# Designs tried in a protein design chat: VHH binders against Formin-H (forH). Part 20

Target 1, 361 residues: Formin-H (forH), of Dictyostelium discoideum (Social amoeba) (q54n00r34to394)
Amino acid sequence: VSLNEIIDLDREFELLLDKLAIEDPIKRKQMQSLPDISKRTLLEQNKADIYRTVKHKGPIESFADVKSVISSINTKHVPIDIIKTLRIHLNTADRDWIQSFLDNDGVQPILNILKRLERNKNRKRKEHSILQWECTRCIAALMKIKIGMEYIASFPQTTNLMVLCLDTPLIKAKTLVLELLAAIAVTDRGHGAVLTSMIYHKEVKKEITRYFNLVQSLKIEKNAEYLTTCMSFINCIISSPSDLPSRIEIRKAFLNLKILKYIENLRADYNEDKNLLTQLDVFEEELSTDEQLNSQQGTQIGIEDLFSQISSRVTGTPSQQELITLMTHFQRMSSSNLGLGVWTLYNALANQLEDELKIHP

## First folded at step 4 (VHH)

Design n02 (framework vhh_sonelokimab_d1)
Fold by ESMFold2-Fast, scan of step 4:
Structure n02 (fold): chain B 361 residues (1-361), chain A 126 residues (1-126)
Amino acid sequence: as target 1 above (361 residues)
Amino acid sequence: DVQLVESGGGLVQPGGSLRLSCAASGFTFSSYAVGWFRQAPGKEREFIGAISGSGDSTYYAVSEKGRFTISRDNSKNTLYLQMNSLRPEDTAVYYCAAKPYGWYLSTGRPSEYDYWGQGTLVTVSS
């Protein structure tokens, strides 16, 4: 009983920090370290305000009915307070409730709000940015559990509408969007969805090329947390593919946008920011490693090329039959369960023979 | 003071199973998202997956046929990786890593994890 009360206190206090928009990790940790008495006092002082944000016409128990909740947010104009209440609820709802929410298209009204905000962007008002922020936090809450992350990663329409928030003046909102997109890009299905969403972003925002606005933000924005997250997102989409050609292709888009010059400027301007410097180091280290691997692939002589050289020198000579016999021995070894040891033994014998015959190329 | 120590690696035959453990000390384990990475000789580090500080959310990058499962026990400050139906391609040094901020911002980037273990070798061979 006592333990359940402590767990409930910590959960409620996290909701209070969210309600108060306390996003600074250091400040959140400091507040979470407060004595239970202090936490209870703050919750009591803010309890009425948290419950006042719940605006619905039905009984308070309407949150037990998923379809009613979805209907309340699926209107032409949704008050910010209702979306805040939904966000708080999504952070505390159990997996069964979230599954029902996803199954009943609960995400679609949130996406519709984001799409409406994009259509009505003629005057960028603070209220628009706050609504984008709250909708993005609802998506973040859903991604906290596996079923929500899988849903978001499986439906490109969701990431397509999330990227529309990247032009918001509210730095914390676009920072969160990039954090979420980076998390999606690491998943098996999500990488392709994120790349497709960046094409959608280019089309909607009429960019000259994909990633143009994103890369320009590295010069324009002066917020270290945003810059770190932006570089992290770029690093994520480049390095998520396991194959070298894909990484080179994606990275080329950023190199063509002169990202290396922006990285140089960021190093000068943020010389003491360890988190940002780490992301800049990651970009340059990955580039260097992939260039080295690409060069090694081009300079490494393969078995087929080596055999072609030997064959061209030996075919038609008395040594041809000896080569055929030697290759037959190798064929038998390759089909046996002898492993690496026999090949290393043959190499050791060849080295000894070459020393004896004074063959040193 | 901060330390992550992997254990449970070794030689296993194709189709076999292994459970890796990672013991954490010197930090508040439950406040950190923790994950697994692997690195085969001559290749880049590959992200396997991560689990949130509370254990409520799990995120997998390598999930072919659901062969790998990540779990944690905060009372023991320990992270686990259950590996089933192992293949020769799974041969690598396996690392555990911890990230104190942004548990949902798992980019699979080694540089974004604050603390690392020394690694444990898993060899899948006949």
Scores: ipSAE 0.000, ipTM 0.148, lowest interface PAE 15.8, mean pLDDT 76

Design n03 (framework vhh_7aqx_2)
Fold by ESMFold2-Fast, scan of step 4:
Structure n03 (fold): chain B 361 residues (1-361), chain A 125 residues (1-125)
Amino acid sequence: as target 1 above (361 residues)
Amino acid sequence: QVQLQESGGGLVQAGGSLRLSCTTSGRTFSSYAFSWFRQAPGEEREFVGAISYSGDSTDYADSVKGRFTISRDNAKNTFYLQMNSLKTEDTAVYYCAAWPYSRTYLGEKSAYDYWGQGTQVTVSS
């Protein structure tokens, strides 16, 4: 029998439940009835020595009272062990417990820890990086179920603090953050939150342009798993929108940062890394497809043609003066040194207004 | 946004085979984990099989182990359920489901945001 065949998943999972002190017979039976892939996922997330004896009493005495758990993590100084204990519990807690945790603002203390770490970022400590890692893993645990993912995707304050963790020297933490952000970005609501968070990252880190540090990491970092995850994240934020204009607009930022040159170098340096090569292929294939689609559409509708259509519908109506006023605003914008960002901001506002008024093709 | 469309269902004799396909219209196929569920008339929707984002891990309900195989083809943005040695009790509407986080609690049906419309599989005597 091979070593892989000797590994008894059910036995290892039973030891995990023992290690986590899950003694409720109903809960234990429900957990043991999970699909093998879910059991493997929980074992991976908890990466503990499953053969070690369980600690009789942890930093959190009981998980029965959600408010008490939240209070234990909502202190000015939170020991790493308390956050580790919370992370382990979040990976095994049922839907009702997680719902209660979210309803009682249980995420906010985790965010407060991340805010404090960012304020003290100039004080280089190993404990700082480990605490960021454990907080990120708590967010990861919440995202394993629909209600947690929806909560995280709905509130940009969470993703804003997640992107700041990309500045960590701990490569595994950077990789996890990008994995989580990619998952959020492919949800309808989460895509906008992630885009907003990357603007916040630019402001806090004083980047020349959005995504600058992210793209530079493709040149600087030598970890294949990180590079693969980074490219996957980039692909997710570009390709998630179903509409061509949005994809072109987002991709343009990366093209302007010379990402194609870095992709060429990555192909040379990692020529046998199948996972990385797949993500590089995805970027270039989506670019080619969208350029072909854009070429076909671009030959049909120019600025002059669009203006002609608008003008013919508006001239002689009460709206004519409003169009002249709007064009005057655009003339002032085009004469400013504010660049592309102002135009994209106006387009975002127009999209919001059109959604509100239900104006669609 | 990910949209899922099933195909390949139909009528088949007991002992026969069918391959169900689930095609995604979204552009981030490789970042998703995928599952198949089924629902017989008057029953709850039950788990059939799952495949992880990397394709390294697959899982199956005990009732289908050894008979059904789940696979994915990233180049075609499609994932499959190969059903062999079909039994009359396999008759159900089959649904494909997707989840954007690779470490998701895959056996929990309420975890999934993205579902197909379903495809009918009928296995006769």
Scores: ipSAE 0.033, ipTM 0.523, lowest interface PAE 6.8, mean pLDDT 78

Design n04 (framework vhh_8k46_1)
Fold by ESMFold2-Fast, scan of step 4:
Structure n04 (fold): chain B 361 residues (1-361), chain A 126 residues (1-126)
Amino acid sequence: as target 1 above (361 residues)
Amino acid sequence: AVQLQASGGGFVQPGGSLRLSCAASGFTFSSYAMGWFRQAPGKEREFVSAISGSGGSTYYADSVKGRFTISRDNSKNTVYLQMNSLRAEDTATYYCAASEPWYRLGYDSPSQYDYWGQGTQVTVSS
């Protein structure tokens, strides 16, 4: 037996584990430690099983012709096994093949599948979640190389469809989507795309405010890897802008959703999880640093100064009477014994309106 | 002129330890993510570990998790790989690599890395 035959066996077996969706690291390591004869036997059995289904499922026969590959996935009903086969190939393909795939609009069929899944509103079905997972893994494979990342970051349609996967019941799919969005958000063009996509997510999912479902997941989900990735994503979108005012404004949305209370609870529940604790520390340390920088850039603007600015812009315009009416509402609230809660409610409503009107930093 | 100089390899018995170093020059070190890859004779290049520019995020291959620790000293332009509980399967030439910008999903892909060192040989045998 030649060294190339041994290398081919290990490579083929790794691809088999991917094809069988064996993703548990311990289970993969155990299977990789099997004797060569056992690996060959499993490959032969799998080959026989694949042969029986190949003619019916319409698998990708050859990857030599990029256009034929794209045609095989550009149909109204694409079997999950075809997308799995594409995903495996995208992880091993050379740069020239991937460039050709991107140039021939190979991403669009994947996006069309995600769009059809959302339109059909069958996200609670197991097959639906698995197909979302496989499509997301194809996008992940493309993003492992610079040309793929730049392509994905440049087309807002991609991030808009990716955020819709955040409400899937499949935890590993949500985790992967957040990892992808975080990677996009740290790029200059990608940051704006991700912020816009989160507005789109709010609109489609009928959220009370932008990021509501995301922040609630910090309380609901019990998967440490997901929680770490979620915090990492939040940290990336807040910290990506180089200017202090943008960071403060983005962070304010999360502070208003009581993220600090959830961080406190996560520290108690996951006290030995170093990766999660690091992301919680990043959030709090950057908040502290920015608050210090904000204090050093001058005295915080007071109520009278803010009102003076609003009044000077509105007085003498048709909006003057509406401002007087709004101030009258605030005067009544200040005279009531309703307390802090009513002001918090007004702020939540204002944030919702600003998101709907797309008023951003 | 970007250069990565890997060192610290050698012969060690199973269960022993080695510390690899990679000295970088010709670029703003703190802005680059650093990775360690290894290649045994006749095998493909395999991911070992990666670290972000700030050192705040670290990643490990499952085969080395709990045994190897990656770290960096940005003041010395050096990345380190502390290898403990070494096994015969760890025998390989170890390469350091640098990448900018940092893509979280690409840390384990050789194609994400712009610059590569010449490597340092690690042999674990009795």
Scores: ipSAE 0.000, ipTM 0.205, lowest interface PAE 13.3, mean pLDDT 79

Design n05 (framework vhh_sonelokimab_d1)
Fold by ESMFold2-Fast, scan of step 4:
Structure n05 (fold): chain B 361 residues (1-361), chain A 125 residues (1-125)
Amino acid sequence: as target 1 above (361 residues)
Amino acid sequence: DVQLVESGGGLVQPGGSLRLSCAASGRTFSSYAVGWFRQAPGKEREFIGAISWSGDSTYYAVSEKGRFTISRDNSKNTLYLQMNSLRPEDTAVYYCAATYPLSYFGRTEESYDYWGQGTLVTVSS
């Protein structure tokens, strides 16, 4: 064994003894007298603990008091290094600590930072993007634990603020946000939250249409990892619903934004990028499969089935009487000699109203 | 908790192949997304690839295109990395890593909670 290897082993083992709180001089001497192979075995058994201890070394003094940690980040001018320290701790904290953090509204200060950054977006762009990155990493750390993922998926405020990071110039932050949103979108509760968040993104960023900036990024960005993640996110939100009509409706938004043309260009520009090509293939394959299913499903939903669905949702609500009034109008039209033209006129008016209210079937 | 142990590292000639294994113990391995990372001397730890809990989805770093293949056998609680057409620049300590919940697998070391000790791969003539 080399002298450098012996010095490194002794140094690492000394750190392990400190970690294990072995302060008795006699006990320390006994441990230091162990054969090198025994020292290496003990280091291997405790390597994860040493790694975790090093990662927890930061400006936050004590992680034992959850409320003190939350107070440290619940200020208007939180330094980036404090958020980095929090991120490291969240990544390795036990379930009970994370549960206490969530129960004491520990996520809210992180969301407040993201909200403040959006409000002040015209300030120093570089500092803005780095702080968005660190806050997003804190959310990522929370999502690794089931209770954290459930919390994030259950509170639309969180996903609404996450999507605001999609327009950051920092590619790694945009990539991480899309990865997290994709993970949320595949959960039962989270899919709806993500779709709602993209509507919120459109309103805040003043997009021409929902998903406009996201789809434009497929044209503008030249980072293969980002492009792969972006396509993966799009595929997740389209394919998560088990029902064909929902998948067709979500996909329609992207088809209307000419995504197929961008996919064609990406295939040309990244012809050897297996990861990206796989996501492009998934999009086109799912489209083809769903078009075939749609063509084979000549089943018209019966009038009675549609009415049963509507009735179950409005019976016992204030809307019940309005539904009765609407059905009464339809009853009168059905007994008239006006024919198909009146029904098509009603459908045209309904389509206009749904567009104004941004309701889509 | 999950414990991970890598094996199969060693010396291999340029152009050669090597299969690394990662054995998992503790909680059900099939509940975790898992990935491979490597660290060459003097460099940061870098992502190689990841595989979903079911094995149905895989993601690879652009630089490893077509040379590396990740697979898993949930019945054996084992993750594999098949490395082909090895180059001297592939010399590194290779780590397997696992993350929870199942629906999340990232490309950065901070995305993973459970790590193995690493296995050394040396590509040299």
Scores: ipSAE 0.000, ipTM 0.130, lowest interface PAE 17.3, mean pLDDT 76

Design n06 (framework vhh_7aqx_2)
Fold by ESMFold2-Fast, scan of step 4:
Structure n06 (fold): chain B 361 residues (1-361), chain A 122 residues (1-122)
Amino acid sequence: as target 1 above (361 residues)
Amino acid sequence: QVQLQESGGGLVQAGGSLRLSCTTSGFTFSRYAFSWFRQAPGEEREFVGAISWSGDYTDYADSVKGRFTISRDNAKNTFYLQMNSLKTEDTAVYYCAASYLPTWGESAYDYWGQGTQVTVSS
């Protein structure tokens, strides 16, 4: 077989993988490593879908009526094939179709499926896991469009149900959920929704504190992609607020759960994993930067206030000239190349003098 | 509920023949591709053969090529593995599998049967 025929087959196969929304890197590599005959077989089986992408970009006949589609998924027992077909369609549907889907409460049946799966807690059956995965992929497809992202960020019940998947044994499902939650958290409306959903998670899972199970997963899970995504999510929720007090408050919850100890262990266990190490670095660098900023703000405010009080009490008294002389000494010290050591020495001497004079701070 | 059930396994003498069947329910049979896999004691599961949804394309492992034939009967929602010129090395538990997107490897199959034992004696 010629090289041109091989190149054509690979191009056509890439289009098929894109059409079927196969985004999992491992699965994509598996499919790309298939023998030519298997690739041709797969292309033949999906010929109509390829032709639709190239020649017919409109919805397939079964998706012409949005309300009918919603009715088909709004039943007590939904076949996996229907949800899988919906997921594929959501990745290719035009904006008007998606808007109609959202307006007619198309998301609610998907949430109802996730709610039933969580209530029954039957996660070890392959069909149950596939249904949970396909529902999560439908939410992901909707979030690719601005109107879908805004919808999900506006309704806390969506993020509340998504976080319940974080304790599932299916690693790829909880990895995807964390990716979606991180994307929501960086939006203004979505940050609050995600923080609130973690309170809901604590309540439902009976956690000692918010984020307990999430932080424990950094110790328990051995999947590098999951660990990287988990750290990325934590970094996103901490760094999203523009104000320092909010970042300090959120970060304090993680520090209290000993996350720095787990980060140290992850550095040792995954010393060559570039992606994970980057997320660990981000956490520690953001912490350091915020601590420095907090120290600078506190020092600046404290100095001005203290000086104002001293000045108001001493100005117009015989002690005014002595204060000016003391400030002149401090000005010389601030110009020295000895730095912190000179100020520390003066403080030690002042403390000793105050003790001798029986003056308490 | 989707179910795949193997039958036709058993004990057979080397050089003999055996036909395995996989009966399916709970999905649209004609829209799926089907495969057979096998697992010998202490070994990993290995691919044996596959048939596309149209029946126009088949794949076989080199070790069984020319001896085994996979086929399907859409009217009976059943597919088959005809095993000829059996060797002692063919002794394994045989599994049937189904996928809407056919034949990209074991981990990508959607549904699996419980397995049927095939023992080839010398």
Scores: ipSAE 0.000, ipTM 0.150, lowest interface PAE 19.8, mean pLDDT 77

Design n07 (framework vhh_etentamig_d1)
Fold by ESMFold2-Fast, scan of step 4:
Order: structure tokens, then sequence, then C-alpha cells
Structure n07 (fold): chain B 361 residues (1-361), chain A 125 residues (1-125)
């Protein structure tokens, strides 16, 4: 068995535990420690039971006809039980069934439900949160296979509606949404979709700035798993771009929201949580690395090369003597006991003069 | 096309050293974190080491810390794992993985992307 197959097995088994409503941390850990063969047996047995239950007792009577299934969820009043049944089926369906579901626009009805819930979010809050959770789990089930992940990452409408679920009171739903968005953000096409979705989130939720609610959650939420996932998402969105300017620009939004102060507080409050501490370390180490790269790129021009360019342009002109005078000032300054402060003062004055020239060109 | 090709595995005596290489193609190598993951015979997979896209940040599993060194050459699109003081417990197939691979977290957050076929490392006398 390959590594991806084992990771898929562990994910599928985790979903089975969710389906069976095993929420006890001790029982869940015990079940997760079962041998792979036992996990596969339970998954296979559960697959047969799902098909039997849906056919005889579920709100969707048969999954043989993909278009019929899509029709059952493509209505203004979709019961939660129908979406639960779909979610269970998506977790066990074969690749050909999933491909047919995607080809027949099966994702669109799920997105329509999320869009409708956002319009009516002030009504039936408990049912609203549960339905958002089940729809998000349907998206998660689709993303567990390559064709579903590629489909979801390719359609910005999906990420736009997923981010609206971040204000749910269900901590497990917020955590799942951030996990899925992080997975999408590491793909080339999906990164842009996630960035656009956070702008959409700001507009719909009327945030004072992008990422405001996300960063505030680092202070408000006391769930270590959520905090770890939130930091993981932030790290993914910042680190995915290959170009330094993009990483600096994305990170700047978080730095302006005082994320470094929140990271300091999280280190104090969760000093033994290795997973969270790892994500905090990643943020700070990537920041340090990019600052070093940014400084290096800005100083790639050697002093001798820069002087040669200035000298060649100025030599033989009336400005030659002024350049000699300026260099003499720098020579004296380099010998002063005032050190770095004198150089920064000269640079500040130069910047002011340059800014004035922009105003009066 | 995206391709990862591992090499450098083989038979080595306990206390010996091996250098694994992974040649990457079909994507912007410097844009992605890279990881080494191993799977020992009869055991589950284990994340070994990770490196950021720039190479500035490196991470190691407790079992290999101080013995293994991860590095990358972005100009050559190549990932490396220098393995020193090898033990029988290090016997495994070693996989090169594209992505920010923190596999102990969740499969959703750091889905392994475009991993190679692996290279077998056998530590035995």
Amino acid sequence: as target 1 above (361 residues)
Amino acid sequence: EVQLLESGGGLVQPGGSLRLSCAASGFTFSSYAMSWVRQAPGKGPEWVSGISGSGGSTYYADSVKGRFTISRDNSKNTLYLQMNSLRAEDTAVYYCAKDRSWYPLTGYSYYFDYRGQGTLVTVSS
C-alpha cells in the first residue's frame, strides 16, 4: 500500500467515526489505533450498510441514477437528512460515480444551499449551522479524490461560499472550512481563488479590513485544534506564491493586524502544544527568511558598481565637485562615534527631498 | 507534467551514511515546501523532514533530529536528504513529496501532491 492510500484510509476512517457520531476523544483515539485491515473491513462493511439504508430507509432511495440524486438536492427546501445521506454516499462512491456527479453539475445545488443560508442566516441558527456543516462535509468528501479537488479549486464560487461558513458557532465546521481552504490555497489555481474569497468575505461580513475576523479568532477561540488549523491556513496562503513581493504583501495584512502579538500570547497559553507551536514557528521563520531575502535583493547593487555608475554620469559635469563634497561628508560620518543613527538621519533627509521632487517635478 | 524522481537508496551498514536526491520537474520548485516521508516494512508512513520553498526553514521528526539534514538546490530543482549515523530502524522506502507536508496534522490541510516512486534504504549487516 502506498503512502497516499494509507493517508486516504486514515481520512476515510475519520469520516466513518464522524458518521457513527463517535465524539468521545478516548474512544476515537482507540478506534484510530486499530490495524489498517480492521479499518478497511469496517469501511467496506459500512459502505454496504449505507447503500442498503439509503435504498430502503433514507430520504434518497437510490444512488444508481446520478441525475436523480442531483435533482433531489436541487430544490429551495432541502431537508438536512437528504444532505447527510448525500455526504455519506460521497465518502464511499467510486471514481466513476463522482466524475458523473461533477459532470452533471452536482456541486452547484450544494453551493446554492450555502448561498441561500447566507441570505437567511438570522433565522433558525441551529439548523443553519448544521446544514452549513453537512454541505461543507460534502465538499470535503469530493476533495478527498483528485478529480474533485481539481474541480473545487478551479471554481472561485466554491471558495467564496465556503468562507461565509467561517462565522458559524460550530468550531468543528470552522476548523474543517479552514483545512479545506488551506488545501485549495496550495494549488496554483486555487491560491488566487482563496485570496479572492477573503476579499469577498470582507465585503459580505463588513470587516474593517481583510482577515480581521480570522485574526481576532486567534484571541477569542480556546480550541487548540482550531488555532493550529487557523495558523496552518494563514501560513499556506502566505507561503504559496513563488514571488517574494506577493508573500510580503499578503503577510503585511496580517502584520498590520498585530498577529505577532497574538502569536506571543498563544506561545504562553499553549506552551506544550507541539502542533500549534510548529505552526507559530513556521510563521515567524518564514517572515525572517523573507525579510532577509528582501534585504538581500534591495542591496544586490554593490557599492563599487553604484559609485562607478554615478561617477561616469557626473565626471566632467559641474556636479562633479558636489559629488566629491558629498563623499567627503560620508567619509567623516563613517569615522563618527554616532554610528548607524547618523546614516539613518541622512537617509531620512534624502527621502524627504525625493518626495518633494515627486510633488514638484 | 509534474514528476519527482528519488535516487540514492541502497544497502548500508549501521552507523553508515547515505545521501538521497529528488529531481523535480514540471512545476516552480522554489514555490513549494518539500518533504521526505518514509514507510518501513509492516509499519505506517512517517513524516521525516520538511523544508520551506526558500530553504530558510527546516523541520525534523524527533527520531531523526541531529542525524539527518534536509536541503534543496532551487537552481537545480533538487531536494536532498543527508542521512548519517544510520540505524536498523531507518530501513524504509523514502518518498519525496511536493507540498507543505505536515502529515501528522490532517490530510486536508497538507494534501501530499506529486510524490515520487520512492527509493529503498536498507540498514543491515
Scores: ipSAE 0.005, ipTM 0.310, lowest interface PAE 10.0, mean pLDDT 77

Design n08 (framework vhh_8emy_2)
Fold by ESMFold2-Fast, scan of step 4:
Structure n08 (fold): chain B 361 residues (1-361), chain A 125 residues (1-125)
Amino acid sequence: as target 1 above (361 residues)
Amino acid sequence: QVQLQESGGGLVQPGSSLRLSCAASGFTFSSYAMHWVRQAPGKGPEWVSSISGSGDSTNYATSVKGRFSISRDNPSKTLYLQMNSLRPEDSAVYYCARWPYSEGTYRLSDAFDIRGQGTQVTVSS
């Protein structure tokens, strides 16, 4: 790096601090003491809306007072720039600030915005989709911290409003929503919340069945990142339960929607996309594994296990000799060339005797 | 629980050397750039040096360039500052600090999100 480049960096950074109206001596000194890499990163970000939002003198005057921040976003008409400013802050705030934000019900104003956007969806403008995007990014920022993830996963209302964003034309927004829902689904409390939210999505969007629009998007969308994220989300909700019956039940919904046909088409169309192919492989391999496991669990009791149970009950009792005699009859029968018919006859006789003795099979 | 603990400070004569250490715990150390910041009595904090998460990039304040060397050992989660040719003006409490960026976002209120308790360096004859 040349001397002129070093001088230009420090000067440009000072101009950035002036542009952001950072006049607090302690804060300014700390920022001026940042390494060159940090200063370059901040200058690069200044080319984006992020710094226009920070510079904008909106109703959020200070982030030091959590309650004032919440009050600023808890209004009927929240400007998009205020939500952008909140999103930037949530991504970098420390754990104590985030805990205070959650404790003072700071998530509710964000959810109220999403509710209002759903009620007014028939008047869709570009601003509507951008506001959904910024609110979703605020939720994403909260989920980066364990306390935020646990909070989001504990309240189905949040995931219910997130799934409504899946009908947005903005591909990056629906991709982010699926990433967040997948992250929630792998948590203990979050899996149930996500499954319930997909039922809510069906009801609100008037789908023929749950997951219909999601599975159709695998045919309609031509964005590889979205398709990979969508398959990853599907794999997460199916594989999160540790028990086989739950996985089979959830997977059956997708199999009934002919997802395997869409997977074949995606393999053909995206044969070089390693990330997507991996998610397609995961779906099919887990299906195969669970089918094999289900087949193995269909045989509950073997001959050796059954005999051990009988032997433990009879050995040492007066009935032991009679059991030996019965086994001797079976031994002779097994060594005969009479086949299945003899065993069938024995079973018929046993059934008749059990009926006479009123022994329940 | 995120913790940074500095050590290695002391009283030395001008021209002497010291090596400061910072033990980190409670976060993925290799994912964060780390800094050394110092504060002399009655003065504000001054950035001294930085190192990237991988250790491939280092930067120094002009006042210490050529005399101080920053390094890190990611397996042991330890940050170091080797201080050579110490001068009376280097006397300060030295803090290690974590860069707030793991994803390229920046704090609106503070430059550093985590700082240790500090270690006192006194250079006097």
Scores: ipSAE 0.000, ipTM 0.141, lowest interface PAE 18.4, mean pLDDT 76

Design n09 (framework vhh_rezetamig_d1)
Fold by ESMFold2-Fast, scan of step 4:
Structure n09 (fold): chain B 361 residues (1-361), chain A 124 residues (1-124)
Amino acid sequence: as target 1 above (361 residues)
Amino acid sequence: QLQLQESGPGLVKPSETLSLTCTVSGGSISSGDYYWGWIRQPPGKGLEWIGHIYYSGSTYYNPSLENRVTISVDTSKNQFSLKLSSVTAADTAVYYCARWPGYRSLTEYYFDYRGQGTLVTVSS
């Protein structure tokens, strides 16, 4: 990861905070600790309304011919510096340039680099991880533009390569990948692609169950930013579908992996981390709300309905007087100081009697 | 298409409570994908996040404002509201209601939809 590129992003974001008049030291520090994708997104949102213009420095002339740029990255051994330069350009290029880049299959060479890196990952080279990181950042730059996001969300091969990057030891790269996958998953076109890619991940990585490695990382990893992003990704894939059955089905996979136990441990270990706690709260609140919605669906039998059914069967029979006597007992119990205990005792006795008589609800 | 519309008085007296409502159309507040909340921009200053709410009722407030702010949600009316107590001239600002996707609820300034804004002047 390039220190110069990190410094460039942080400097640009600092200028944005100045424009937004964020002077509170605590608030400013919190904003500066945001993930790179969030910082880039905020910079892009503010770009259209910038009164001040700053001319970017870079080799503008070397990017005049889109096909030449694509040719320079479509080789078996692409220098990292070329990919870094491409990433910077993708962040500043106009819509017409990006459209031409997509139309001339400019994304394919980047995907080919990621495929080669995955094929050769056992070599444990530092340059390997840096190149993977820079390629992922090029994808991130494309996703900031609507046409790029739609392109990436429409083709599962991109998300398939992104999920394979999740086993990288570079925490910043894992975090960025999860941020991008979460952004794709929230789109209508991208949710299915991300779910399919997680099945692909299970098959390639030989996971016991889908999401096993992802959930296990909540126990293994000690980086708060990663943990927050991981929970955010999980929340996005569960909550993105508007229909209750889909959310229940997706969430079931995580519940079966004992995610609630890990959430409990994370609350204890990171009790003052507001961002992480927010994502943990979202998971538990969504679960509670969906369980309540699920229990409210279908026909409910209330006291009045039950009484009406019993009364209709008993009225005009010799059992009518016995029902009146039983209701009188219930009326007396309802005014007793013994409260809930008396009702639960009667229910226990009724259950025992029904079992002996082999009567079931 | 989703639309957010602020409503409430444009003038509030010092020491009184500022009350604003946001009406959501073209989408449901009961969606678990989003947080709903408020940001403001005083004249000549930057954006300030006030707070947001999840449809379950869970609230998250700016620490600088938390003692004066209440955000509530009414899912039956597809609305959410802001109450800011003990206002002063410093609370004069354009107030916006906004929506945050869940994965971006970590960032106070990242929202995907915003109302047109309503100017609230605090003056006697």
Scores: ipSAE 0.000, ipTM 0.213, lowest interface PAE 14.1, mean pLDDT 77

